# VHH binders against NH(3)-dependent NAD(+) synthetase (nadE), part 5

Target 1, 296 residues: NH(3)-dependent NAD(+) synthetase (nadE), of Coprothermobacter proteolyticus (b5y8q4)
Amino acid sequence: MNTAMEETQRIEQFLRKALVSERKHGYLIGVSGGLDSAVVLKLLVQAVGKENVLGLILPDRDTEKKSTTLARSLLEQEKVPYKVISMTPLLRHLGVYKDMPLFLLPTRGLKESIVRRFYNDYTKKLNKPVFFAQWEEPPTQLPYFYEGIAYYRIKHRVRMATLYYYAEKNDYLLVGCTNLSERLIGFYVKYGDDVCDVAPIAHLYKTEVRQLSEYLSVPEDIRNRPPSPDLIPGITDEYSLGINYETLDQILAGLEEGKTAEDLKQLFPADIVELVINQVKFTQKLEGKPYMLKRA

## First folded at step 20 (VHH)

Design z1 (from u7 with T28R)
Fold by OpenDDE, last read:
Structure z1 (fold): chain B 296 residues (1-296), chain A 124 residues (1-124)
Amino acid sequence: as target 1 above (296 residues)
Amino acid sequence: DVQLVESGGGLVQPGGSLRLSCAASGFRFDEYAVGWFRQAPGKEREFIGAISYSGGSTYYAVSEKGRFTISRDNSKNTLYLQMNSLRPEDTAVYYCAAQEGWYDLEDSSEFRYWGQGTLVTVSS
């Protein structure tokens, strides 16, 4: 990676050029209160000015209050106009909350505890972190397994739809906040948070995004939070992945450099290396969807 | 039930001062930007100013020329409008309104909750 300064300049220029190329005047961004969206927001403001950026906070029932608070605070700090639109009514209408009846639990703490219990059980039975396991049929019936998958995926998808509505309404480009780490292993929701017009940090590993966040003076409260999609109570990225981003990025970078599985297994746990490699391969196939026939 | 209740309106002489209050209930006041509008007889509703959820930011209509000051006390769920150097043209019903974001503040349609208003009459 370039220096943080050089990379910042590169990304800013990229963002400006994209607007010119598309003949648009601004960017729409979903702000979650997480690191990635914070970094992207900072880059947007620096690149095109706060007057040409619109932020959306799209919480639902399961969104941590702290996330919304941090998002709002960041937007205010950057003097970026923003709207808050609850996704709860739409998700409720679709019956999403009935399939995962977390609402029956009176406190967030209890919700988190129960969810983690299920995840731990899944991990044991699947003999791999839940994220890596969701792409194949479980060897045994797992309560709420598919419901859980559907539950968090739809949240990103309805948010995506909402983001594009407001982007188009304002004749703005939609910016995405997916990073390279997420992209390579498919740690995104297809047709959800991966969908955008411009992806300014899609070429940066999570660890590089962290470096950039420091350079950009992203608030410490955001930087110090464990990465989380904030879709299911109690579930962080690292919890889902079973590894931290430092390890993941090192493995991914090694692969990019042409290191073999055997090389990487000298540095990292063999099972993790295999999981990551297999996931990368799977993700590459996933990117080729939808499946289509060739013309006869 | 969501409520915004304005108070402090009344008759005041030109050059006088008045402080309006808006008491909020039934929603998370500290998560909403709140602002003031006014509507004079026979005129359209006009934006006066707004204050962010935290009180860290304020935005005023250009026409107010610094005569009006907006503040809030989140511990009391109350919005304030300090009006100084009042003029006859300031005669209007004053409304408080709440918006969860910080967007197009001069557009009344962007505000979700509204008070019933309080009448301010500036006359000799």
Scores: ipSAE 0.887, ipTM 0.951, lowest interface PAE 0.4, mean pLDDT 94
Fold by ESMFold2, last read:
Parts: sequence; structure tokens; C-alpha cells
Structure z1 (fold): chain B 296 residues (1-296), chain A 124 residues (1-124)
Amino acid sequence: as target 1 above (296 residues)
Amino acid sequence: DVQLVESGGGLVQPGGSLRLSCAASGFRFDEYAVGWFRQAPGKEREFIGAISYSGGSTYYAVSEKGRFTISRDNSKNTLYLQMNSLRPEDTAVYYCAAQEGWYDLEDSSEFRYWGQGTLVTVSS
């Protein structure tokens, strides 16, 4: 990454050029209360002006209150117009909450404890963190395993659909907040948070996004939060991955520089290196979908 | 259940002042932008102004600038409208309304919760 100043200027120019190229006058952004969307929001305001940005906060029943509070506070601080649209009625109508009956548990702390107990059991039985195991057929029946996968993925897809509806209503471009670390290992939901018109931080590792956040004066209470999609109680990015972003990004950067698995195993635990390398290769295969017949 | 209850309406002479209150219950008042609309007999509902969830931002209809002041007290779940220099054309039913956001504030369809209104009559 260039200096924070130079990279900010480069991204701002990119954002301005995209509006001209697509004949649009503004951006629609989902603001989660997390780091990546906060950085992108700051970049948008600086690039195109607060009046040309519309924020959406899209909570559901399981969203931590602090996420919505931080998102609302940031949008007010930046003086960006915004709407809060609960996804709960739609998700309830689809039956999502019925299949994961967390409503039977009286406190968030209890919900988090029970969810983590299921995740720990899955990790033991699948012999790897749940994020990496989700594509495998488990060797035995795991209670709520597929329901849990569907549970978190549908929330991203409902968010995507809602975001595009409001982008199109306003004739705005949808900006995405996925970073390079997430893209390389597939830490996104296909046809969910990976879908956007413009992706201004997709070339930056998570740790580089953190550097920008300090330069852009993102509030400390956002910068100090553990990264989380905030869709399932108790589950953060690093809990799901079993790897912190500093380690992940160093492995990914090493691969970009041409280091071999053996080179990286000199610096990091062998099992983690293999896990990351295999996931990067798997993610590249995801790009070959949908399967299509060639024209005869 | 969700309720917004306006009070403080009544008869006032031209040039006078009046303070309206709106008491909120049954929802998280401090997460909503709140505002005032009015409707004169035979007229469409008209936006007056709004205040953000924290009280940090206000937005007023251009026609009302300088005469009306909106404020809120989140500890009391109450929204206020101070109206000064009242004129006969201010005669209307005044409604408070709440929106979760800060968006398209003049569009009444963007407000989820509504009070039943309080009548303000400016005459004589």
C-alpha cells in the first residue's frame, strides 16, 4: 500500500471517476458499525460529498445493539442521510428464525454461549475451523450445521437485495466494503456481500484498511472492535477463521510475492499455512460458476 | 403499544406564542428522528421540521425558518415545538411523527409512527 494519504487520494479519484463512467451522481452504502464500512464511508464523503451518499443500516433480530449505535453515530457525525431498515420482518416471513430457534434463549449472553458450543463441537468433529469446513460433507450428522449455514448466508443475501433496491431507487451506485483478505479466502457470501458496483478497498488487506482507518480518523470505538459480520450471536471473523488477520495477511502477502508453502512454513505454523493456501485455491474455483454449456 | 401524544394546542391570538409537546412511549424514542407536520382544513399535510435521534441535527421547512424551534429531551421521551409570531395561516392540526433514520424528511410516507394531533387555532 502507498502512504495512507496517497492511497486515500487514489481511492477518492477512483470513486469520482466511477460516477462519471456510470453516469451516476452518488453512492449507496451499507454501514454496519464495523471498520471496513466506516473506512469506505469516510472515503465516499471526502470523494463525492456527504449529500451524494446515502447510508443504510440493516439490522435484524440478532444484530448487536452496539453495531447499530455505532453506525448511527458515524452517519450523524459525517452528516450523511441514512435509513434504518429492519430485515427482521422479511427474515421471519421466510422462516429463517424458526429453523434456528434462538428466540427461546432469554439473553444474548446465553445465545452466544450456546452458538459457540455448537461451533466448538463442529470444529472438533470436522477437525478445522467452521469457516473452512462449511463446504465439506461432515462424516456424521451435525445438528443445525446446514441450518446454520443457510441462516447466516440468507442474511447477507437479503442485505444485498435491499441495498440494490435503494441504490436503484436513487439512481446511485452500490459501493461494496469487501477487502482483499476477504476476497482471497472467500470470506464473503456469494451473491451477498460480494456483490456491488464499485469496490474501493478490494485491493487492500484488512491490516491495510486498519492503517487507513487511523488516517481517516475513524472513531476508536469502531477501530477497536473485533471484526464481525454480526449476523450470528458470538461469532466474530477471527473466531470463525481460527486465525487473526495479522497472520492471515502476512501469509497472503507472502503468496502474492511468490513465496512457496515451504517458505511460509518457516514463519508460520504449517497447519495454518496449508489451511490458507488450500482456501485460496478453493476460492479461485468458485469464480468458475455458474457452470455453463458453451454455444455449439 | 407505540404511542405519540401531542399536547399544548389551543386558541392563541395572532403574534402570540405556543409550545407543543409530544410524549412518546412503546418504542426506543432515542433511536428515532422525530418531527412535526401540520394539516389545515382542506389542505395537504405539511412538513414543519425534524430533529435527529440525538438532537444533534435539525432540519426545517424553508417557510418556517426563524419562527419555529424544534427540540427534544430523550430522558423524558418528549419532542417539543416552540412556535412564535403566530399568524392565522398557522391554524392547523399539528402532528408529531417518528422515522428511524434521517432521510427525505419532507415525505410523510417515510415516517412510521404518528400522533393523533393537537389543534392550534390562531384567530382574532
Scores: ipSAE 0.528, ipTM 0.838, lowest interface PAE 2.4, mean pLDDT 90
Fold by OpenDDE, fold request of step 21:
Formats: sequence, structure tokens, C-alpha cells
Structure z1 (fold): chain B 296 residues (1-296), chain A 124 residues (1-124)
Amino acid sequence: as target 1 above (296 residues)
Amino acid sequence: DVQLVESGGGLVQPGGSLRLSCAASGFRFDEYAVGWFRQAPGKEREFIGAISYSGGSTYYAVSEKGRFTISRDNSKNTLYLQMNSLRPEDTAVYYCAAQEGWYDLEDSSEFRYWGQGTLVTVSS
């Protein structure tokens, strides 16, 4: 990666150019209170000015209050106009909450605890972190396994749809906040948070985004939070992955540099290396969807 | 139940001052931007100004800059409007309103919660 300064300038120019190319006058961004959206917001404001940015906070029932608080604070700090649109009514209408009845639990703490219990059980039975296992049929019936997957994915997709609605309503481009780490291993929801017009940090590893966040003076409260999509109580990215981003990015970077699996296994646990490599391969296949015939 | 209750309205002489209050209840006041509108007899409701959830930002209608000051006390769930140098044309029902975001503040439809209003009459 370039220096933080150079990369910032590069991204800003990229953002400006995209806007001109598309003949749009602004950007719409979903602000989650997480690091990635914070970095992107900062970049947008610097690139095109706060007057040409619209933020959306899209919480639902399971969104942690702290996330919305941080999002609001950040938007306020950047003096960016924003709306808060709850996804809860729509998700409720779809029956999402009935399929995974977390509402029966009286406190968030209990919700988190129960969810973690299930995840731990899944991990044990699947003999791999849930994220890596979700693409395979479980060897045994796992309660709420598919419901949980659907539960998670639908939220991202509803968010995406909502973001585009407001982007189009305002004649803005939708900016995405997915980073390279997420993209390479498929840690995004297909047809969800991967869908955008412009992805300004899609080329940066999570660890690079962290470096950039420091340079951009992203609030420490945001920088110090564990990465989380905040769509299921108690579940963080690293919890789902079973690996921290530092390790993940090192493996991914090694692969990028042309290191072999054997090379990487000298540096990292063999099982983790295999998981990551297999996942990268799998993700490449996923990116090929939808499956279509070629014209003869 | 969400409530916004305006108070402080009344009769005042031209050139006088008045401070309105809006007491909020039934929702997280400190998470909402709040603002003031007014409606004179036979006229449309007009935006006066708004203050962000934290009080860190304010926005005023161009026509109202200088005479009116908006503030809030989140510890008391109260919004204030200080009006100085009042004129007969300031006679109206004054409303407080709340918005969860910070967007298109001059559009009354962007505000979710409304008070019942308090009458301010400026007359000699």
C-alpha cells in the first residue's frame, strides 16, 4: 500500500472522477458505525464535500445501540446530512423475526449469549468456524442453521435495496464499504453489501483500512470496536471467521505475493491456511454467479 | 406515548422578547434533532430553525437569522426558542418538531413528531 496520504489522495481522485463520469452530483453511503463506513465517509467528505454526501443509518431490531450512536456521532462530526431508516418493519413483514425468534429472549445480553452458544455448538460440530462452514451441508441437523443464514443475508439485501432507493431518489451514486479482505474470502452477502456503484476501499485489506482510519482521524471509539456487521447479536467478524484480520490479511497478502500453501503453513497454522485458501477459491466461484449459458 | 409540549407563548409588545420551551417525552430525545416551526393565520407553516441531537449544530432559516436562537437541554428533554426584537409579523402558532436524522430541515414532512403549538401574539 502507498502511504496513507498518497492512498487517500488516490481514492479521493477516484471518487471525484467516478462522480463526473456518471454525471452525478453526490454520494449516498450507509453508515453503520463501523470502521469501513467511517473511513469511506471521511474519504467522501474530503473528496466531494459534505454537501454532496448523504448518509443513511439503517438499523433493525438487532442493531446495537452503540453502533447507531457512533454512526450518528460521526455524521454529526462530518456535518453530513443523514436519515435514519429502520429496517425492522419490513423485516417483520417478511416474517424474518418469526423464523428466528430471538424476540422471545428478554434482554440483549441473553440474545447474545444464546446466539454465541449456538455458534459455538456449530463450530464444534462442523469442526470449523461457522463462516467457512456455511457453504456446506452440515453433517448433522443444526437448529436454526439455515434460518440464521437467511436471517443474516436478508438484512444486508434489504439494506442494499434501501440504499439504492435513496441514492436514486437523490440522483446519487451508492458507495460501498466492502474491503479487499472481505471480498477475497467472500465475507459479504451476495447481492447485498457487495452491490454498489463505487467501492473506494475494495482494494485495501482490512489492516490497511485500519491504517487509513488512523490517518483520517476516525474516532477511536470506532477504531477500537471489533468489526461486526451488527446484524446478529453477539457475533463479530472475527468470531465468525475464527481468525483475526491480522492473520487473515497476512495469509491473503502472502497468496497475493505468490507464496504457496506450504510456504504459508510454515508461518501460520496449517488448518487455517487451508481454510482460507479453499475459501478464496470458493469465493471466486461465487463471483461467477449467476450461472449463465454462453451464447453459441 | 410520544409528546412534545410547547410553552411560553403569549402576548408581547413589539420589540419585546419571548422564550419558548418544548418539553419532550416518550422517546429518546437526545437521539433526535429538534426544531421550531410557526404558522401564522392564513399562511403556510414555515421553518424557523433546528438543532442537532447533540446540540453541536444548528440551522436557521435565512429570514430568521439573528433574532432567534435555538438551544436544547438534553438532561431536561427540553428545546428552547429565544425570540428577540419581536414584530407583529411574528404572530403565529409556534410548533416544536423532532427528526431522528439531520435531513432537509426546512421540509416539515421530514419531522416525525410534533407538538400542539403555542400561540405568540405580538401586538401593541
Scores: ipSAE 0.887, ipTM 0.951, lowest interface PAE 0.4, mean pLDDT 94
Fold by ESMFold2, fold request of step 21:
Structure z1 (fold): chain B 296 residues (1-296), chain A 124 residues (1-124)
Amino acid sequence: as target 1 above (296 residues)
Amino acid sequence: DVQLVESGGGLVQPGGSLRLSCAASGFRFDEYAVGWFRQAPGKEREFIGAISYSGGSTYYAVSEKGRFTISRDNSKNTLYLQMNSLRPEDTAVYYCAAQEGWYDLEDSSEFRYWGQGTLVTVSS
């Protein structure tokens, strides 16, 4: 990555050019109260002006109140117009909350405890963090495993649908907040948070996004939050991955530089290196297109 | 049981002042932008101004700049409108409204909760 200043200028130029090229008047952004969307929001304001940015805060029942509070505060600080749109009614109508009956638990603390207990049990029985196992059939039946996957993924898809609806209502481009670390290991939801019109930080590792956040003066209480989509109580990115981003990004950067698995195993636990390398290879095989017959 | 209840309307002489209040209940007032609209007989509802959820930002219709001041007290769940130098054309029913956001504030359809209105009559 260039210096933070140079990289910011480069991204701002990219954002301005994309707007002109697509003949649109502004950007729509989902603001989660997390680091990546905060960085992208700051970049948008610098690039195209606060009047040409519309923020959406899209909480659901399981969203931590702090996430919404931080998102609202940031949008007010940046003087960006925004709407808060609860996803709860649509998710309830679809029956999503019945598949994971967390509503039976009286406090968020208890919800987090129960969810983490299931995650820990899954990790033990799968002999790997749940993120890496979600693409495989488990060797034994795990209660709520597929319901949990569907629960997590449908929330991203409902958010995606809502974001595009408002982008199109306003004739704006939808900006995405996926970073390079997420892209390389497939840490996104297909047809969810992976789709957008413009992806200004898709070339930056999570740790580089963190570096930009300091330069851009993203509030400390956002910068110090554990990364999380905040869709399932108690489940952060690193909890799901079983790897912190500092370690993940060093392995990914090493691969980019041409280091071998053996080189990386000198620096990191062998099982972690193998998990990451195998996941990168798996993700490289994922196509953005459905299976299709070729024209005869 | 969401309610917005305006009060403080009445008859006032031209050049006078009046302070309207809007008491909120049944929702988290401190998470909403709140504002004032008015509707004179035979006219469409018009935006007066709004104040952000924290009170940190205000936005006024250009026509009302300088005579009206919007404030809020989140500890009392109350929105205020101070109206000075009142004119006969300010005669209208005044409504408070709430929006979860800070968006397209002059568009009344973007406000979720509405009060019943309080009549302000400016005449001698």
Scores: ipSAE 0.537, ipTM 0.836, lowest interface PAE 2.3, mean pLDDT 89

Design z1 (from u7 with T28R)
Fold by ESMFold2, look of step 20:
Parts: C-alpha cells; sequence; structure tokens
Structure z1 (fold): chain B 296 residues (1-296), chain A 124 residues (1-124)
C-alpha cells in the first residue's frame, strides 16, 4: 500500500465520491470494538464529518462486555451519534441459544474452555483447523458441529439485516469493514458481514489495516485486541484459522507477487502454505451468485 | 426491577435555585446516557438536556439558556439537574430518562426508561 497518509487520503476521497455518486447524505457503520471497524470509523469521520455518520453497536448474549465498552468509548471520543441494539431477542426467538446450550455454564471463562475443547476435538478428528473444515461433511458425526456453524453464521445475518434497515431508514450508505485477507480466504459469512454498499478497506491486508490504525490514532486497547468476531466464546480469528495474520498475510502477499508454493515452503511450514493456497483456490471457485439457467 | 426516581422538587421563589436528583436502579446505569425532560400543564414534554454514559459529553436544549447544569455520579447511580435563576415559566413536572446510546436526544421516543416525575413550582 502507499504511505499511511497517502492511503488515508485516497480512501477519504473514495468515501466522499461514493456519497455524491449515490446521492446519499452519510454512512452507517457497525462498530464492534475491534480493529477494522475502528479504522473505518476514523476514516469516515475524517472523510465526511461526524454529523454524517451513524454508528450501531449490535451485541448479543455472547458478546464480550469489553467489546461493547470499547465501541461505545470510541464513538463518544469521535462524537459520532450511535444506537445500541441488542440482537438477543431475535436470536432467542429463532431458537439459536437452545441449539448451543452455553447458558448452562455460569461464567464466560467456563464457556470459553468448553468451546475450545470442542474445537480441539474437531481439529483432531478433521485433521485441520475448523475454519478450513467447515466446508465439508465430517467423516464422523461431531456433536454440535452443524449447530455451531449455524450458530455463528446466523448472528452475522441478523446483524446485516439490522444494519441495512437503519442505513435505509436514514438514507445512508452502509459501509463494510471486510479486509483483503478475509476476502481472499473467504473468512466472512456469505450474506452477512460481507455485504455493504461501500468497502473502504477491502483492498488492504489485515496487517496493513493495523498500520493505518496507528496513523489514525485508534486507541491502543483496541489495537492490542486479538481479532475476533466475538460470536462464540473463546474463538478468535487466529484460533479458528490456526495461523496468525502476520504469517497469513506474508503468504498471501507472496502469492500476489508471483511466488510459487515451493518458494513459500522455504519460508513457512509446508502444511500451512498448502492450507492457505488451497483455501484461496477454493474461495476463487465460489460463484457469489445463485446457480441460474441461461435464458433459452 | 428497573426504576428511575426523581426527587428534590418543590416550591421556589423566582430567581432561586433548586437541585433535582434521579436515583437509578435495576439496570446498568453507567452504560446509559441520561437526561431531563419537563412538562408544564397544558404543554408538550420539553427536552432540557442529557449527559453521556461516562459523563464526558453534555447536550442542552437551546431553550434553557445555560441556567441548568446536568451532572452524574456513576458510583451512586444518580443523575442531577442544577437549576439556577428560576422563573415562573420553569414550573413543570421534571422527568429523568435513560437511553442506551447517544442518538436523537430531543426525541423522547428514543428513551427507554422514564421516571414518574417531580413537581417544581416557581411562584411569582
Amino acid sequence: as target 1 above (296 residues)
Amino acid sequence: DVQLVESGGGLVQPGGSLRLSCAASGFRFDEYAVGWFRQAPGKEREFIGAISYSGGSTYYAVSEKGRFTISRDNSKNTLYLQMNSLRPEDTAVYYCAAQEGWYDLEDSSEFRYWGQGTLVTVSS
């Protein structure tokens, strides 16, 4: 990417031009208390002014309190108006919490421990991290495996629906926070956190988003948090992937500049390189559209 | 159960001062913006001002002309309204209200919890 200053200016111009092109008055953003949404919030305020940005904080029962606290603090610091809207009533009505009976465990720490034990068992039986295994039927029936997949994915979709309702109610564009690393390996929920009207950091690796966060003065307590969707207790991005973002981004950048699998295996464990390469290829095969017949 | 209870209302001479309190219970007070509204007989409810969850930001209606000060003490779950230079037109029932957010503060429908009110009478 360009220098942080140059890239910030480029993104700000992009954000301003999108409003003019679509004849909209502002942006709606979901603020999670994580790095990516904090960076995008800062960019929005600088590009179009705090009065033209509306923040939503969308917790559910499993959302860590710290995430909501950090999101609220950042929005107050930036003087952006915001609403807090709990997703819990809708998710409860759908039966989501019954399918994953974490409510039987008294503390978040215990919930995290139990969830991690299930993930470790899945990883052993599937012979790969759960993120990469979710796309295939397990050879042995695993308890809560499909319930867990549905559990985390429905939360993204409920949040997406809520975000668009408020964007349209205000005649605003919905801004998304997906980065290039996530896009290349499919680390998003289809029709969930991947949909938006404007995606200002979709061209940047996660590690590049971190560089912007420093330039934009994102608070340190946000910058130091492990990346997480905060949807299932104990499961961060890197825990689910079994790879840290520094390693992932170096492999992805190597592929972008034309390095071969052989080149990358000289620098990184061979199994990790193959896992990433195969996932990138798998993601590229996805249609992104429903299957359709051509008109006769 | 959730409660917001105003106190400190009463009779005050014009030019006097009065401090209202709003005691909160049954919810996470330090996660809510809180504010004051008032309603004079025969009039619609009027926004006075609000203070953010941390106390770091305040917003006042233009109509009160800087005579009123809102503060909060999160350790006591209490919101305050200091009213100075009181006038007969300040006579009203004063309500405490809470919103989880910082949005459209003059719109009473955006506030989730409400107190029952305390009467302030300013005699001419």
Scores: ipSAE 0.539, ipTM 0.843, lowest interface PAE 2.1, mean pLDDT 89
Fold by OpenDDE, fold request of step 21:
Structure z1 (fold): chain B 296 residues (1-296), chain A 124 residues (1-124)
Amino acid sequence: as target 1 above (296 residues)
Amino acid sequence: DVQLVESGGGLVQPGGSLRLSCAASGFRFDEYAVGWFRQAPGKEREFIGAISYSGGSTYYAVSEKGRFTISRDNSKNTLYLQMNSLRPEDTAVYYCAAQEGWYDLEDSSEFRYWGQGTLVTVSS
């Protein structure tokens, strides 16, 4: 990676160029209170000015309060206008909460505990982290397994639709916050948070995004939080992945450098290496969707 | 139930000062931007100013001309409007309003909650 300064400048120029090319005057960004959106917000403000950025906070019932607080704080600090739009009514209308009856639990702590219990059970039975297992049929029927998958995916998709609505309403480009680590292993929701006009950090590993976050003076309370999609109570990224981003990025970078599986297995647990490699291959296939015939 | 209750209105002489209060209840006041609007007889409602959820930011209409100051006390769930150098044209019903974000503050439709209003009459 370039120096943080150089990369920042490169991204800013990229953002400005895209805006001019599309003849738009601003960017719309979903701000989650997480690191990625914080970094992107900082970059946007630096690139095009706060007056040309609109932030949306899109919480739902399961969104951690701290996330919304951090998002609001960051937006205020950057003096970026923002709206808060609850996704709960729409999700409720779709029946999403009925299919995952977490509302029957009286406290968030209990919700988190129960969810983690299920995840642990899944991991044990599937013999792999849940994220990597979601693409295959479980060997046994797992309670709420598919419901859980549908549960978090729909949240990203409704948010995506909402983001585009406001982007178009304001004649803005929608910026995405997906990073390279997520992209390579498919740790995003297809037709959800991957859908955007401009993806300014899509070429950076999560660890590189962290480096940029420090350079950009992202608040420490955001930087120090475990990365989380904040879609299901108690589930962080690393919890879902079963490995930390440092390890993941090292493996991914090794692959990028042309290291073989055997090379990587000398540095990392063999099962993890295999898991990541298989997932990368799988993700590459996913990029080919939708499946279509070629014109004869 | 969500409530915004304005108080402090009344009759004041030109050049005088008045401080309005808005007491909020029934929602997370400290998570909302809050602001003041006014509506004079026969005129449309107009934006005066707003203050962010934390009090860290304020925005005023140009027509305010520095005579009005908005502040808030989140510990008391109260919004204030200090009005100085009052003029007859300031005569209006003053409303407090709340918005969860910080967006298009001059558009009254962007505010979710509203008070009943308090009448301010500036007359000699």
Scores: ipSAE 0.889, ipTM 0.952, lowest interface PAE 0.4, mean pLDDT 94
Fold by ESMFold2, fold request of step 21:
Structure z1 (fold): chain B 296 residues (1-296), chain A 124 residues (1-124)
Amino acid sequence: as target 1 above (296 residues)
Amino acid sequence: DVQLVESGGGLVQPGGSLRLSCAASGFRFDEYAVGWFRQAPGKEREFIGAISYSGGSTYYAVSEKGRFTISRDNSKNTLYLQMNSLRPEDTAVYYCAAQEGWYDLEDSSEFRYWGQGTLVTVSS
């Protein structure tokens, strides 16, 4: 187990080497106001200097104002150049907002309450948290279920397309912010936030990213936020997973150490252990490419 | 409707001082970087300097050589330019502009909102 100092040094060297290897002079990063992108931003500035980093803040209609405020504040503190580019016009032209008529609800508090009620109903009817159930055919009609999946996933894809456009315009590498916990259970969107040129924290569990954030002096108001992609009102990572990251990471770390399902069931609820183990196995089989015929 | 309105221009003697202001309305001024450009007759528009959304960072063109100071008052939605030690070559129309970000500040195409300008004339 590396110390925060040693791990930071490893990541910084990795970031510098990638720049040389790809013959680029800088990095493009999406800054969400959340923990993972804040940690990666700090690492980039220390590795290659603030003048060689460009930040993008990519809000849409449903983005909480606090997310954008925190992202802007962090970028200013780090003296990193940045642009704010609203995704709302693109998403509106695609018709995304019509599929989820949240605009009919007058306050964000009401939007959050209604969305959570739908999630709770889905969890009950599918007998597992929504994240794990999204890959299954529901046993009954669930209102807005497929619309919600499409709503959530298209936002990641529009953001990633925008990120690559600006990376290419500047001849920069696109850095991704996905961590090991997310990678192992597939908590990312295919051809969305999983696509990047360089992934400097992909080897760290979420709880390890939190430890690094303390070492890197990420502002406390970012560190104390519940993890969330901030794409649907009221839904955090842990709400969607039905498992907190402390528990998830302990199970994942136990598997890395060679513990069996039976070992882990002595420490954690059996249904949670099974859910995580099955998801890890499912994710391991994802190839990220189309089914193809072999050349005869 | 978005509006940026410059004021404070006029005639000033060489070596004198002038303070320009830019009043903003119709957008969230405290979320935008704002800056000043100028354009002398027959010349290209040139960047003077900018100040970040919070006022925490400033950036100035090298050519102004420390004679100009940019400030903002977010409570009044107002941007200021203090100009000292004025010279005849400072004669120009001065424009304020706003950008949502802190990016490529010398490129006028990166600024979304523009004022109509205020004339500054430096002459004996």
Scores: ipSAE 0.543, ipTM 0.839, lowest interface PAE 2.3, mean pLDDT 90
Fold by OpenDDE, fold request of step 21:
Structure z1 (fold): chain B 296 residues (1-296), chain A 124 residues (1-124)
Amino acid sequence: as target 1 above (296 residues)
Amino acid sequence: DVQLVESGGGLVQPGGSLRLSCAASGFRFDEYAVGWFRQAPGKEREFIGAISYSGGSTYYAVSEKGRFTISRDNSKNTLYLQMNSLRPEDTAVYYCAAQEGWYDLEDSSEFRYWGQGTLVTVSS
């Protein structure tokens, strides 16, 4: 990676060029209170000015209050106009919450505990982290397994739709906050949070994004939060992936550098290396969707 | 039940001062931007100013800049409007309103919650 300074400049120029190319005057960004959106927000403000950025906070029932607080605080700090739009009514209307009735639990703590219990159970039964297992049929029937998958995916998709509505309403480009680590292993929701006009950090590993966040002076309370999609109570990236981003990025970077599986297995657990490699291959196939016929 | 209740309105002489209050209940007041609008008889509702959820930012209509000051006390769930150097043209019903974000503040339609209003009459 370039130095943080050089990379920042590169990304800023990229963002400005995109607006000119598409004859747009601003960017819309979903701000989650997480690191990625914070970094992107700061880059946008630096690139095009706060007056040309609109933030949306799109919480739902399961969103941590701290996330919205951090998002709001960051937007305020950056003096970026923003809207808060709850996704709860829409998701409720769709019946999403009925399919996974976490609302029956009285406290968030209980919700988190129960969800984690399920994830742990899944992991044991599947003999791999849930994220890697979601792409195949489980060997045994797992309660709420598919419901859970549908549950977090729909949240990203309705948010995506909402983001584009406001982007188009304002004649803005929608910026995405996916990073390279997520892209390579498919740790995003297809036709959800991956959908955008411009993806300014899609070429950076999560660990590089962290470095950039320090350079950009992203608030520490954002930087120090464990990575989490904040879609299901209690579920962090660690629960989903079974590994941290440091390990993941090292493996991914090794692959990029041409290291073999055997080389990597000297440095990392063999099962993890295999898991990541297989997932990368799988993800590459997924990028070809939708399936279409070629013109005859 | 969400409520915004304005108070402090009344009759005041030109050049006088008045402080309005808006008491909020039934929602997370400290997460909302809040602002003041007014509507004079036969006129459209107009934006006066707003204050961010934290009180860290304020925005005023150009026409009202300098005479009016908006503040809030989140511990009391209360919004304030200090009006100085009042003029007959300031006669109106004054409304407090709340918005979850900080967006297009001069557009009344962007505010979700509204008070019933309090009448301010500036007359000799």
Scores: ipSAE 0.887, ipTM 0.951, lowest interface PAE 0.4, mean pLDDT 94

